# VHH binders against Translation initiation factor eIF2B subunit alpha (eif-2Balpha): the designs that were tried, part 36

Target 1, 305 residues: Translation initiation factor eIF2B subunit alpha (eif-2Balpha), of Caenorhabditis elegans (p34604)
Amino acid sequence: MVQESIISSFRGKLENDPSKSTSLATVETLLEVLDRSRATTVAEFQNELNQVVAALEKTDYSSTSIRSAADLFTRFTSLAPAALLDQEDFSQVLDLYRQRARSFIKNVRGSRAKISKCARLFFTHHMNILTHSYSKVVLETILDAHKSGYHLHVWVTESQPDASGKLVFEELKKNGVPTTLVLDSCVGYVMERIQAVLVGAEGVMETGGIINKIGTVNVCIIAKSRHVPVYVCAETIKFVREFPLNQADIPQEFKYRTSVIERNNLELEHPDVDYTAPEFLTLIITDVGAMKPEAVGEELIKMYI
Key: E = the ipSAE of ESMFold2; O = the ipSAE of OpenDDE; V2 = 0.75 times the mean of E and O plus 0.25 times the DockQ between their complexes.

## First folded at step 21 (VHH; framework vhh_7aqx_2)

Design L6 (from K2 with D111T; at its last look DockQ between E and O 0.95; V2 from the best seeds 0.85)
Fold by ESMFold2, look of step 21:
Structure L6 (fold): chain B 305 residues (1-305), chain A 125 residues (1-125)
Amino acid sequence: as target 1 above (305 residues)
Amino acid sequence: QVQLQESGGGLVQAGGSLRLSCTTSGFTFSDYAMGWFRQAPGEEREFVGAISWSGDTTDYADSVKGRFTISRDNAKNTFYLQMNSLKTEDTAVYYCAADRRFYPGEWLDITYDYWGQGTQVTVSS
């Protein structure tokens, strides 16, 4: 019953604000759990969080985004000095957790603006950009550069089967950005005109590779073959502690939504995402700076320390 | 052991030029972005400019843009600051710094991993 109220709050955050990421909605929901918690021990509180996270992962929102956000929320908020943990009144520990959680969420809310400004360092004033799928941070980055006087031409893939690229195309046109919508199969055809590929990520792996909308690996392989840089715009909340080497190493729950897995017949549907190995990526541009893919593991360690 | 050592500081007349060098050891230089910072007495440390791993991308503080040029020579493990059209307000201790990340200089909530000891630059009227 508690889980049903929390799941409804989570869905409401996403439905009421189409620009809100699954990651942000996750941590805001976990803050609600923390604010209402009457736990008297660390173990009791951790169990409350684990149960909520498991319930959120049963929704048809990105399991990768939920898992990474929840892991970072837990790591950032639940460390406490030993002296404080010995308090007879656990409410002081919860108050520390609440203070840390609010600070964390404030940083998460500001991350897209920081990524946009960091990414601009790599733009030229006249450039052709290719983007695949719909990434809210990529869209904000492009619009920020346009408002700042950059003369961009943006090539947007349709991103089948959901055609989410059409939404990006329409939003860019509405804002006066020169934009061309292309078939996913046209990426090789247009790549020779492109100065940079700009994509988002559902998850950034410890290896420095990414999970993103199906078709991303194709775009990145083609870009590498044509010596076009690939810039990934991703908030650090999307960093995931996984070391995949290939598509088969990616857990099924990251590749397929829960409802698909529960039908127990994946032969009838294609995966929603693919994995792009770090060798096909140039930079990961984040709210803590741009980095080469091989530096992601070190940055992850710093966030957990 | 990571070491960064600035050199080339000194006294120069306003309108003059200086070139600072930062020699590095103890890390793979091409894996790091580099930055120049400065601090005048009684002031906070101020961003001057930063350069990406290969040298292809730079960022400069508004106060030095057009007058200062940063560069790097990855074959020599050396990072440079060419200062032209110097003004008395450029007087400061200049520091080089290294970080695996490249980010805008106005970000105040994070800092570089490694720092040099600094070299004094004094610009007289």
Scores: ipSAE 0.764, ipTM 0.915, lowest interface PAE 0.6, mean pLDDT 88
Fold by OpenDDE, look of step 21:
Structure L6 (fold): chain B 305 residues (1-305), chain A 125 residues (1-125)
Amino acid sequence: as target 1 above (305 residues)
Amino acid sequence: QVQLQESGGGLVQAGGSLRLSCTTSGFTFSDYAMGWFRQAPGEEREFVGAISWSGDTTDYADSVKGRFTISRDNAKNTFYLQMNSLKTEDTAVYYCAADRRFYPGEWLDITYDYWGQGTQVTVSS
C-alpha cells in the first residue's frame, strides 16, 4: 500500500507537470517521504529511502534518472555532523536532512536556467543546431537563446521509434524558432549545415560519456567525423557513478523500460537508449558549468565526497 | 604542486595599458579554463574575465568589456589579460585562477579551484 502510494505520488508529479523532469519528481517524492519519516536511526531512514527508490524503479520512467537523482539526494541529505548523530534524539538529524533536501531541490529546480545561460557562451548569433529526440533542458536552452536574440536554425531528428523529436519541432515552431524536422537517417546528409550538435542526457557516466535516446551515438559520431562540436546539456543530478566501456556494459534497466524487461524477450527488443563515449562529446554543459567529458569523473568525486 | 604566478602589474596612468600574464605549472594547462579576478581595497573580489580551454570562448565583466582582452598560449602554459583604456577604478590586486569548468562570471556560488597570489595594478589619475 505504501509502495503504491509512493508510485502514485511520483506519477502524479510527472503527469500534472509535463515540464517536470524525472529527476526532479524523484527527489520531490523522496522529500515527501523524508517529511513524513519517523525514523529513529540513520539505518532506518536509509532503508526507507531505498524502499522508495525501489518502488520508483518499478515504473517505466527513466531508471537512470531515478537512480542518479536518488543517489545524489541521499548523499546530500545524509550529511550530518557527528555531534548530531551521537544524540539519542534522531529528530534533529531528520530536521537537518529536511533542510538539506529542500536546499538540494531548490538547486535542482534552477538547474535548467543555469545550463541555458552557460550554453549561450558557446553559441553564435547565427548558428545551425542539430538536436536529437526530446530533451527538456535542450528545448529550454534553445528557446532562451532565441529569446535572447540568437538567430538559430534548429534541425531536429524525428527520433524513432516514438518520434519524440516531433514534439521539439512543434514547440520550436510554435515559439517562432526556425526549425527543420529530419529523418534519423538524414543526420549525415544535413551535418554539413550544422555548427553544433546539442543533446540531452538521461545519464552522464563517470567516463564522461552519456546515456541518451537511441540514435544519439550515431549523431555524435557523425558530428565528430565532420568536426562539429557536440554539446551535452545535463543537470548534475544526471551524473551516475557508472563506468561503462561499451554498449553491452550499460545495465539492462537503463536500456529498457521496466515493463519491457518484465514482459518481453530482450533478444527481440532494441534498446531505448545508447551509450555515447566521451571521445565523441565536446562539452558537458551543466548547472555548475561547462566541462570536458574527462572532467566529469572529478566532479562526481566532489559530489560524493 | 599547482602554481599560478601573475606578472606585469604596476603603476600606469589613466588611459594607459597593461598586460598581465599568468604562468602556470603543476597541472595540464589545456584542461583548465582560466579566469582573471580583481580585488580593490575594501571591496570584494570581483570577476574580470575568463577564457575557455582552447581560447575559443571568453567571458568578461560588463565593467571591462571592450577594454580588456583575455588570451592564452597553451604551449607556454600562460594566459594573459590585456588591459586597455585603464581607469582609476581598475586599481586592484589582480588574481589569476584555474578551473576545469567554464561558467558565467556572474555565478558567485562557484569558485575556481586554483588561485595565484595576485599582482598589484594601480591606475593614477
Scores: ipSAE 0.880, ipTM 0.946, lowest interface PAE 0.4, mean pLDDT 93
ESMFold2 (binder alone), look of step 21: mean pLDDT 81; pTM 0.827

